VHH binders against Formin-like protein 12 (FH12). Designs and how they scored, part 22

Target 1, 299 residues: Formin-like protein 12 (FH12), of Arabidopsis thaliana (Mouse-ear cress) (q9c7s1)
Amino acid sequence: MASNCEKMLSKIKIPLPDMLNAVLDLDSSAVIIDQIKNLIKICWSKEEMDRLRNSAGGDKEVLGKCEEIFGELMMVPRIEPKLRVFAFKVEYPSRVSDLKMWMHTIIAATKEITGSVKLFRIMQTSLTMQVLRGSNVECGLDSLVKLCDNVYLMHDFCKLLDFGNDLVHLEAASRIELETITNKMQELFDIEEEVNDEFLASENDGANFVGYRNVVHDFLCTIDGDKQLLNILYAEVGGLVNSYIAEYPSGVRFKEATNILTRFVETFYKSREEIERQAEAEKEILEKRKMNIKQNGNL
Key: E = the ipSAE of ESMFold2; O = the ipSAE of OpenDDE; V2 = 0.75 times the mean of E and O plus 0.25 times the DockQ between their complexes.

## First folded at step 4 (VHH)

Design s85 (framework vhh_7qbe_3; at its last look DockQ between E and O 0.00; V2 from the best seeds 0.00; counts 0 for: pae O 18.1 > 2, unsure alone 57.0 < 65, off the site)
Fold by ESMFold2, look of step 5:
Structure s85 (fold): chain B 299 residues (1-299), chain A 124 residues (1-124)
Amino acid sequence: as target 1 above (299 residues)
Amino acid sequence: QLQLVESGGGLVQAGGSLRLSCTASGFTSYMGWFRQGPGKEREFVASISGSGGSTYYADSVKGRFTISRDNAKNTLYLQMNSLKSEDTAVYYCARDLSPEEYWELLESGEFDYWGKGTRVTVSS
């Protein structure tokens, strides 16, 4: 029974008192987050936590080494919530950074797509060309899919134009699901709720926890400030994406449209690279022929 | 430079007929007609190859509309019979563009591929 506890403890590499002090100070510099997650798993094992609580009055010399170490966990009121607040604080900056990056990527890509005269004109021309030639094409995006499958037409287009820096965020945006952003923002709101619940509950923990409560309060202020920023970005994403989809056929989702455009741009640049490679190979053949003429002229 | 001039539109009763014409300065192999109804997206109507040997029609107009061309006069025609209220639209002539012609239009800053069109109104 204690073997599950001992296996989890073998992954903890620093003294438990030092780890608990770092948790209560909310000091992530001394603690590896994976070790905190292992402690949280032990706390969520209700049967093992109840066993540790029931043994708290027993002779420590008789208790297993594992049970002695976890007896110290039981001295901290609401240790599981406090461990979770610590883990949230450690992971929080990367979660905010990811959300900001994802939303900025979608904003930048959508502005690039809607502002690209070259992309608009290629879609318009490709649609008109294919429909006039009897192809069953219903919209500009569909025409790009079919253009990608026509090696000769793609080859002709890639000789004539270059998107340059017009669509630099497109590929990254095509890999982002809008629902993921919504879900990840809700996860942050859930984190704030849990942190606030522990802040309120810790009011009765005594004078030794005033320092902890101050640090948790500061963390709550940070979360609230970031939430305001993230809500502003989220509103901008929603407005830009809705405007972008309205310019394309109904029923097409943002991810589908960006994937089609990404495939088109990738195929376009692959064809251009092939053209440049073939042109360089032809130059080398011509130089070899000039060397052969020069050698024959010397004989 | 692409110049397409549509004509022949007007008001007509349901079941009636109209003939549209288009003259083009750049008369190319494939030519065709598009239309845009009130509050609707522009849609394909019909197209014809350079020789006139191949014609294509939208399902909504098959059997009622006939596309033709007179290459000696650089003129494209659309004969519209059995007109319905759904045919009410501005009708636009179009020609095939090569990729080179497309790039020349983009480079020159000429972005309006479509002309004014010719309006057809079918009354009940």
Scores: ipSAE 0.197, ipTM 0.687, lowest interface PAE 4.5, mean pLDDT 77
Fold by ESMFold2-Fast, scan of step 4:
Structure s85 (fold): chain B 299 residues (1-299), chain A 124 residues (1-124)
Amino acid sequence: as target 1 above (299 residues)
Amino acid sequence: QLQLVESGGGLVQAGGSLRLSCTASGFTSYMGWFRQGPGKEREFVASISGSGGSTYYADSVKGRFTISRDNAKNTLYLQMNSLKSEDTAVYYCARDLSPEEYWELLESGEFDYWGKGTRVTVSS
């Protein structure tokens, strides 16, 4: 407790009553999240404060400040749940934003993959050529892995094809774990349950907490609305991933597929740049040779 | 110019035999057969090198099917023996493309590389 009190005192420049008013107003713009987390830890340290009070020893100045803080906190019924609700609200917008960004990225990348005629043609030709030559290749994606490992074969493809910017979301999608999306969605449902429990429990807090109850209700309405939109988006992700699996050979996980395709696209454009650079260098050499021939011909 | 014309499909009884043919332009490299059965993905059947010296077969057809080629006639063959109901599929001829042929195909806007195929139905 003493350590948590000292940490709070060192970080807080706003008076505690003003902080508590911000918490009860659910005003996420007024308080730094670390300060709220320190207050929650102080609530968990009640037993330590009780032990320090019963002791003849201890830092009397630090103990006095800790008792003052705890006394103010105890004036608020169920202060710990209220602080947790406030912490949820502070972190909530970034949680929703991240989920929306990740899911939109997966949706965009999946549509780009299934909609790219040139990518389909590359995979089809690569697979066919390698299988015909006796390679034990099971699917188009596996053929692209082998294509990336064969510089000469890749160079031949790069001379013939530039499939452009069809796969703009692929790299971002390859960094997203579908399991992380599922886990973060579940965390959001758990947050909603905890906020609702506090809303119901606050019914008998007295006249001073009617305003608090109203702002908690507003927050619950926000969560419910976002949850409905996120569930629609999550269903679309699931539908597109399942559609992708049905369209392309079974056994390749979506994350593995996006990683393979990202490596292929990166390797393809790197090889294309190398070919363009080499072609430019060869043109320069040929022009120098032409100039030398002209000089010798003027003799 | 990358035209593959499959023929020889038909209805045959289980245990029977059938020979598929494919005539092709550009007959200089690996050629092979693929098939697509009802409700299934397209699968590899067999391939043969340009010289005929190397052949490769899917495990499901090994010992029953024989791939061969006649380079003078620009024709690929698939001799199918001991046919099973599982062999029911549309059979497609494929060839390894030269870089120039691949470029021509892309420039032409062709999206159906496999062509029309030839249907084989094995009944019991």
Scores: ipSAE 0.205, ipTM 0.708, lowest interface PAE 3.8, mean pLDDT 77
Fold by OpenDDE, look of step 5:
Structure s85 (fold): chain B 299 residues (1-299), chain A 124 residues (1-124)
Amino acid sequence: as target 1 above (299 residues)
Amino acid sequence: QLQLVESGGGLVQAGGSLRLSCTASGFTSYMGWFRQGPGKEREFVASISGSGGSTYYADSVKGRFTISRDNAKNTLYLQMNSLKSEDTAVYYCARDLSPEEYWELLESGEFDYWGKGTRVTVSS
């Protein structure tokens, strides 16, 4: 297996000094994240260190280059944490964006679900229809499950009601797990602490690192702002989910509910399409029959 | 924080030999020896790469001094042979921080994490 150093060497697009400068400037424009990750690996690799230590018998050229890389890395105080900070900064916008998107999606979907008069009417109608037919359904949501499982009932239902999809974010929300949001947020906050630790540690790195400290400080400020926003959003998500549970005491979890609803909506539309298709087919048959009767002079 | 501790200094007669050691608290890349004689400025003595494959010496000690390292022990050595009165100084070990001119002029580099030094006295 090629050493991390060897791998790095094979993929080097920019000189290491420039890369390190970019890291210290937290300038993501000049560096590929994979290279940074490779450097991080080099910093922690005992194997690599051992190779450098025992260099008496290997490819001298490769070893020399690896030694150079390692040597340059070791000249930077706490190079590994700095590399990690840089890597985090590169990924940070996407992570925050994803969290925001997920939470907004859940918020929107929940509001749509709880605020949808049409959905409410559908559930009530479904429940009523099934009860009248002797079905034991406990709640509107359960009735929808049954509708999805019974094509005949669904067809009858589709004939009675026109349902426009006002649940725009339902499908997307059904794919999001609240636990994922929580975990990702926690991860973000944990990394923030690491950044902060590095910032504090960098106080003694010397005059050459003042610029680095400034950019890290700015980054920390950004994170802090975003953290506040994310916490607000998270609180809103929690409130809405709780409200939903309060409104639908069937014991169904939010994700399950969204899945049921998603399935219902899909099934409903498919059923409607099928009904329409059948109606058209019947019409065609009738027309053909009429034509045939006219042509054959029959009845 | 890297800690460096020099040892091995002492009194030696001219023409004699002495071996200095520098113990580091952790693994380091390029390491070097410096010395400061009485009334003189600190001067570069020798430098060695991480693997020990590359060494550089001041002209004043070339051929007499040998720098080496044991990475397993995190120890830097300076074997001093044919000592002269002019070699009398406090000897320091340090980590080399010379990224740009590292391969061309090791003596011109910047060094950090200095030890407290060990005194070498060469008597005539």
Scores: ipSAE 0.000, ipTM 0.166, lowest interface PAE 18.1, mean pLDDT 80
ESMFold2 (binder alone), look of step 5: mean pLDDT 74; pTM 0.755

Design s86 (framework vhh_7qbe_3)
Fold by ESMFold2-Fast, scan of step 4:
Structure s86 (fold): chain B 299 residues (1-299), chain A 124 residues (1-124)
Amino acid sequence: as target 1 above (299 residues)
Amino acid sequence: QLQLVESGGGLVQAGGSLRLSCTASGFTYAMGWFRQGPGKEREFVASISGSGGSTYYADSVKGRFTISRDNAKNTLYLQMNSLKSEDTAVYYCAADLSPEEYWQLLESGTYDYWGKGTRVTVSS
């Protein structure tokens, strides 16, 4: 706790009163988030700080400074909720940006998969070839799994086809957990509720906090607007994923499907590279044979 | 180029029977039946080896459907018994091609390696 307090103090670039003014202004450009998180931890560690104060072995100067900081913090009504609201504001743009990026990636990948005429034909061709040759494969996705395990068949497929540009978002989408999006959306709703609770409670802080209340209200308006847009995107993700599952009733979940397709694309490119390497080696052998014939003809 | 023509589809009541035929313009190796129901992905139904000595069936049709062929007539058959509403689909005939032939068809953007299909509707 003393060590964490020392680390916090060593990283303070502006005086505490200026930092508190930035917090009450919700000025996310003025303060480093790590400093705010450390102040929140100080608020939670009141009892531990009291225990350290009663210790004979502590650095009196460091402990005295930590006590001064705590004293100044406690002069602000509901300082811990206010620091948390500030932390939310600092991290808020990244949270929204990440959610938008993940959801747009899933939307783009799903549209690429369902819209790819080449992928559809590859799946149909793979299924047909394998079934007609005695395989018990019953759906397109399962046939791609089997295709990846058959180097001869994959090499034959790779000779004439390139569809890399069709599925540009697939690999990124395969790394996104749908549950993570759901959890992050819920976190945003929880943040909104906490900010709203602090806004309502700020009415009891007195005339000196009217400015603070106004900037918190502005932040709530921003959250409300973004939440509406994010809910529209989230609904679109759910609709597209459900439509995908309905079209591919193989029992394969969306994440499993994107993983299968990602493995197929990776294996396809690797096989293309191997074919090009083999063609180059065969050309070298042919050139060597021609040279040997020429040399032997001169004997 | 090999051409496949399906026939024998129609409207039939649940529990009824239909026989589908597929005539090829020439000799084929392995052949099979696939189907696509409303709002569903195309699925495997049954396949038969070039000699007719080996057959394979999807679990959903095993014991109800029988695949056979007459190589003298270049014709593939699917005898469908105990038909259910879930058997409602367009049925497609397919013949095994070389990988090169399949990829040429894919590049051309055509579905010539598949027949045009024959529609089976079960129940009314």
Scores: ipSAE 0.000, ipTM 0.314, lowest interface PAE 14.9, mean pLDDT 75

Design s87 (framework vhh_7qbe_3; at its last look DockQ between E and O 0.01; V2 from the best seeds 0.00; counts 0 for: pae E 4.4 > 2, unsure alone 56.0 < 65, SAP .686 > .668, off the site)
Fold by OpenDDE, look of step 5:
Structure s87 (fold): chain B 299 residues (1-299), chain A 123 residues (1-123)
Amino acid sequence: as target 1 above (299 residues)
Amino acid sequence: QLQLVESGGGLVQAGGSLRLSCTASGFTYYMGWFRQGPGKEREFVASISGSGGSTYYADSVKGRFTISRDNAKNTLYLQMNSLKSEDTAVYYCARDLSPEEYWELLESGFDYWGKGTRVTVSS
């Protein structure tokens, strides 16, 4: 297995000093994240250095280059934390964006569900229909489950009601786990602490690192702003989910509810399509019959 | 698909009043108004909850504009008083799916946009 150093050497498009400068400038424009990750790995593996040193059969040139890399890395105080800060900065926008997107999706879906008059009417109608037929359905959501399982009932239902696609975010929301959001947020906050620690530690790195400190400080400010937003969004997600659960005392969890609704919507549309297809087929048959009658009658 | 149709736009003198309407083909819990001025980005104006119990306003229109709704008529309203030249814009109605606290930042949370109605305030 080629050492991480060897792998890095094979992929180096930019001289190490330039890479390090980019790291200290937190400039991601010139550096590939994979290279940074490789450097981080190299920093962690004193073992790898020892392996390289002990590898009696290794290319002396490669070893020399690796030693040079290590030498250069060791010239930078706390190079590993700095590399991690850089890596985090590179990934940071996407992580924040994903969190925002996920929470927004949940919020949107919840608002769609709770605010949809059509959905409410559908549930009420479904419930009424099933009760009239002697079913022991207690709530609208349960009625939808049963409706999905009964093709005939669904067909009858589809004939009676027009349901528009006003639950745009429902499917996407059904795929999002709240725990994932919580975990990812916590991870982000933990890394923020690491960044802050590095920032504090860098105070004694010397005059050459003033620029580095400035950019890290700016980054921390950005994180703080985003953290506030994320916390607000998270609070709203929690509030909406709780509100939803309170309104639908069936004990059904939000995820389960979204799954049920997703299934219903899918089944409803499929049923509707089938009905339409059947109607068209019947129409075609009738038309063919009419044509045949006309042809036979003129005979 | 929810269809929204704005009306009530027109020319009005500074200090005047105008009432916009948005008719919806269906009812949605949260509804809002946006506007886009000449050479400006679209900006949040106001939002109202389904029940009408909660309203939110941009700082620029607070105290001058009033958002309301008639659920029986599936109609959203924007009463604009003390109009200023800066209020000149195309006003859009949209369904509000955004977080309440960040309505200014999450325009992307709004959907089912109308075609807009133009409001021109003459000095």
Scores: ipSAE 0.309, ipTM 0.675, lowest interface PAE 1.0, mean pLDDT 84
Fold by ESMFold2, look of step 5:
Structure s87 (fold): chain B 299 residues (1-299), chain A 123 residues (1-123)
Amino acid sequence: as target 1 above (299 residues)
Amino acid sequence: QLQLVESGGGLVQAGGSLRLSCTASGFTYYMGWFRQGPGKEREFVASISGSGGSTYYADSVKGRFTISRDNAKNTLYLQMNSLKSEDTAVYYCARDLSPEEYWELLESGFDYWGKGTRVTVSS
């Protein structure tokens, strides 16, 4: 821990007053906040400060700098809660942006899947043709799984390449965990309570913190507006996902159904590429035979 | 265009028999029968290979229904014996598709089903 404190002290490139002003102004510099947070954890840990005093008793420059930084940070009322609010404010735009992007991707993908006439017809045709040929297939989704395992039947569907234009968001949606969205939304809303608690507690911090309180107030208003939007998106995701999986046997989850469709699309394109490579190889062999015939005929 | 003409449907008492036929245009490898009961999804009934050597049946009709074909007449048959009220449905004839027919289906929405023939089994 002493080497961690000394390492961080050597990395301090911003004057201490500027770091303290970043806390008061809720400055968006992540580099400054990381330096401050690590110093606070180390410097005001009762255990770490005692260890530093004991080991650095003869090194007044190291101990003096640590005590100066710690003393200045401790002049800020409730500095640790304020740092947590600051850290949340820095990461908040990214968290909201990620949630919006994930939910919009799922919304777009489910609309594409349920709205694709070509995909619907492929599933119905695949089911019918496989059943006619004696296969034990329960539904359209199950027929796609079995189609992926049958090279000859897959080759019959090679003319279906343009269905990929119907399913632009499918692969991206297959990488998204619905549980992660739910958990990330819960985390975001739980943190709002912490921000609100600090806003209320800061009422008596004095005139120097009026600017801080104004920034936190505006931030809480932003969070409230975003919560309404995110809840609307979440409800739309839920409705569309439920409608999408209702087309399949009970017990199929969004991830399972979407992965089957993604695997089918990937297998279809790979089969087409292999057929094309074989056709190019046959063309090369034929051209070599034509050259040999001409050369022998000229002999 | 694919042409499938089903016939032989009608009203029959439970325990009775009925024979459906389907005349198909063009060459087919696999042909079969599907049915759709009131308020139900279309379901498989039976299928037969081009040679007639392989036949497949849904469990609900095994031992009661017999699929056959006459390739000289390009006609598919379904002999339905020991009919039950649950056999009440519209019966559709279907055939296998060529790769070009799959493309036409996807782009134009043509049906590879016939119009169907209605079978009603009364108590």
Scores: ipSAE 0.212, ipTM 0.722, lowest interface PAE 4.4, mean pLDDT 77
Fold by ESMFold2-Fast, scan of step 4:
Structure s87 (fold): chain B 299 residues (1-299), chain A 123 residues (1-123)
Amino acid sequence: as target 1 above (299 residues)
Amino acid sequence: QLQLVESGGGLVQAGGSLRLSCTASGFTYYMGWFRQGPGKEREFVASISGSGGSTYYADSVKGRFTISRDNAKNTLYLQMNSLKSEDTAVYYCARDLSPEEYWELLESGFDYWGKGTRVTVSS
């Protein structure tokens, strides 16, 4: 029977003192995130250790090793919050990068949609044509949904239209939930609050932790700078989404609109690929017929 | 490209009647009427199939307006009865487009809509 503590310890690849020094230096290049998460789990398993120590049936060798590790960890004031701050720093660049990517994608897609003269004209004309034919359509977007369901009509449009680079961000935007952006922004700000709380609490850790507090403060300055940029992007997303909803007052939410447009563009290009394949196949048949005519004409 | 010419608009009292006409320069499939009131978006009014066998109406005009066509004259009609102040609008004639005409519209930058014919219903 192996303890959870012993299994977690076996996953740590660098010596504990080196790991703790990296944590106190906030040196994300020295340690991978999985190793830090294992240390956090060890802190959470202190109750398990206390229970096993009071048990006559416990593995005394395993308990001794786990107690040694707990002893080393507890020499550091608020070791769990410090490990959490380090984990935040390791994951931080990825969190910020993802948010920037998602928001820039929404901004780009919204500008592409509102700036596409061809898309505007096809929506308006498609709506008019379908209403004339007795179709119950509520808006231009609804007409595109019905167009996707008509293979023959889509085939005709695919011969005539080329969006080029007008809607290049649309597919990526259709995979983004606005609520996810809001939630991830809140998570980032909650992380800032936790880092600031640890920074303030560390004032009581003594002279040996002045270096640690300086690197935590530097990290907080980095977060504050990124927060300013992210808030500007988030405001721009909100403004563009609201402007889009106001321009297309069909009751269709931005996510539904991007899904409809993405389905239309995907169906359009799939239909174009099929037309191009059919054209190439017909060309091959015609060339074979020409060869046969020449052979027969030689006789 | 086929041309559509709307006519027959004017000033009429509430409860009155008016007949609109739209003449096409050639053969058309589906045809219909749209209207745009002051400060409002353009909305559907009525449509008719190429044969005249099928007609469609907006709920707001159903039972009051009648759409018809004379294919020998390439002319579409809208008989408007029991007119209300809400019927005040510029009325536009519309037709179904061939794929070639659709492409010309998208590439040329021409507005699909003509000048329309103005209907004013006084209270």
Scores: ipSAE 0.171, ipTM 0.720, lowest interface PAE 4.7, mean pLDDT 77
ESMFold2 (binder alone), look of step 5: mean pLDDT 75; pTM 0.772

Design s88 (framework vhh_7qbe_3)
Fold by ESMFold2-Fast, scan of step 4:
Structure s88 (fold): chain B 299 residues (1-299), chain A 124 residues (1-124)
Amino acid sequence: as target 1 above (299 residues)
Amino acid sequence: QLQLVESGGGLVQAGGSLRLSCTASGFTYDMGWFRQGPGKEREFVASISGSGGSTYYADSVKGRFTISRDNAKNTLYLQMNSLKSEDTAVYYCARDLSLEEYWQLLESGYFDYWGKGTRVTVSS
């Protein structure tokens, strides 16, 4: 069982001076995130190190190395905030990439749904069929739920209408929570605020940190540009989502609607596959019957 | 209410240049350009802050396109140089909405911040 400091030591693969230079240069290409997070934990572990120094059971060699690292870290003004800024820089591209991917997926799926003449006809046919059979259905989405819950009804429906799936982004979109996008957007704004706070505080660090201030400022400019793009995408998501849900009864949520559609698509194709399999089996029976008739035609 | 009007599109030869314009009422917010090519999804092109101090470009257009604005004329510009056939698209301008403004618009049921677009066709 390793202490926090011992665990951190096992994860550091580049010399500390090189790592600190990378931190002050905000050079995310030189360091992996685990090493940065371990250094942050060293900053938090001073109390643990103090307790271990007073304990006869502590590993003296490991403690000596941890204290050496801590001493070097503490020579840098506000080293913990600087490490957090660097961690943000390292993780930042993937955070932005994920948000763009999620929002583009929602945009693509929503446009596919609202632009699908096939889906519109599916919902109309489903609703009409069920109303004619005496079912109480509130809207097209409700009718799709009832199709999914009744295998016989779905089989009957598949005989009335064939559906070539043009909703290629629907399944991916159904896995995305809009609230997660909102929360991740807020996290980026919180990160920007923390980076800006460190930038302002670093003004008092002295002449040796002018280069650091310049690279932090460059990072803030990058964040500002990405924020602008992400807000435009976020607004487009909102506009498309609002337009989509406005087509349904009050109280239907985007996630609920996309889940219903995803389940419908999955269930429809499963039922169609079953019908095709059954038709193929019936064709084989007919061909065997024809063969038997030909073989027995001489009798 | 925000009204966006794009103009400046047209037919142009590969390697040529074209300047797009977008006029908007209440022109103090961050703005951007998007495009949608035939058979493709709408994609980001460039954005500019309200003050004009910060700009961001898609990798596909970086070094060829320049976004700028004239706040006195309430006009956003996209200068397109060294045009390629893959730049063929309908170009749209859009307003950058804060999360607060976004939620206010969501509650009001109004999200029409996109213009009608301006068409750019680049011949091979």
Scores: ipSAE 0.000, ipTM 0.124, lowest interface PAE 20.0, mean pLDDT 74

Design s90 (framework vhh_7qbe_3)
Fold by ESMFold2-Fast, scan of step 4:
Structure s90 (fold): chain B 299 residues (1-299), chain A 124 residues (1-124)
Amino acid sequence: as target 1 above (299 residues)
Amino acid sequence: QLQLVESGGGLVQAGGSLRLSCTASGRTYAMGWFRQGPGKEREFVASISWSGGSTYYADSVKGRFTISRDNAKNTLYLQMNSLKSEDTAVYYCAADLSPEEYWELFQSGEYDYWGKGTRVTVSS
């Protein structure tokens, strides 16, 4: 019990008045998220502190420091919501950048897939080869699945076509869940609502909080602008994904298709490496045999 | 399969500096550094979001260590300054292959992939 209070105090390295000034200025350069989380925990610790004060054991000096910090925090109106807004501000630029990157990755991968003449030729060659061999293949993607499941079939296929990988965003896109993007977009909207609620509630804080209201308003303006851009990107992702699904009538979903293509690319290059290694070994054997023939001829 | 390879560990005098690197065989998202000292449990050191815009540090290293990344090289860095004997540990690189990040989980150690570690010894 006392060790938890000691641990919280050891993690607060900035004087409390400086921390409160940073919170009210929304100055993300002054603190990191872990310190904000610790202050929020202290806001929730009233009942625990009361229990510790009434116990016979424990370090009363450490408890007294925690109580002092709690008392100073409670002097700020709605300090817990203000700390949450500050946490949102600290993490906000990264959340937006990550969302933009994930959506640009899907956009780039989808355009690479639909625009790749090389991939089109790969799928057509694979499908034609397997149909001619009497295989029951449904479409180009199905033929690639069957190639990956049969090492001999893949080896034969590698002899027919050279494929330079132009699907540079495919692997990254295959790891992205569309649902994750949707959820993260919703989280940003929830953040905007919470920041706006605090902005409205802060009208009642008095003249000393005019500066705080101004910086919160600036943050809301930033969120609104980013939200508009993110919605445009999100619509483009949805449009491209839907166009891709419509073009592949087997009902293969975008994630399934990107996983199939990723597995194909990986398996194809692994097979190419094995073929190249085998060819190099054969070349070495032939060179040694040639040298042996020349040596024996000299004798 | 993704592989993470740490480098840059070694012996260094107290008060000195050392830079650790972690190279991924492919694209990663959230990344972090963890360490395990002799006879101790593995502990969080620092983490960084994919964009590099959010960084988190353990209180014991804040102000001394700096985490950074170069996404073009698929490489994560940890610049360690003002090293103390207490920093002696095996340092592990961790990476997430999903864009799913929770700030609450940055320090949980629930990453998809881990390196085998690089040893740092701080002498006095």
Scores: ipSAE 0.000, ipTM 0.124, lowest interface PAE 15.0, mean pLDDT 77

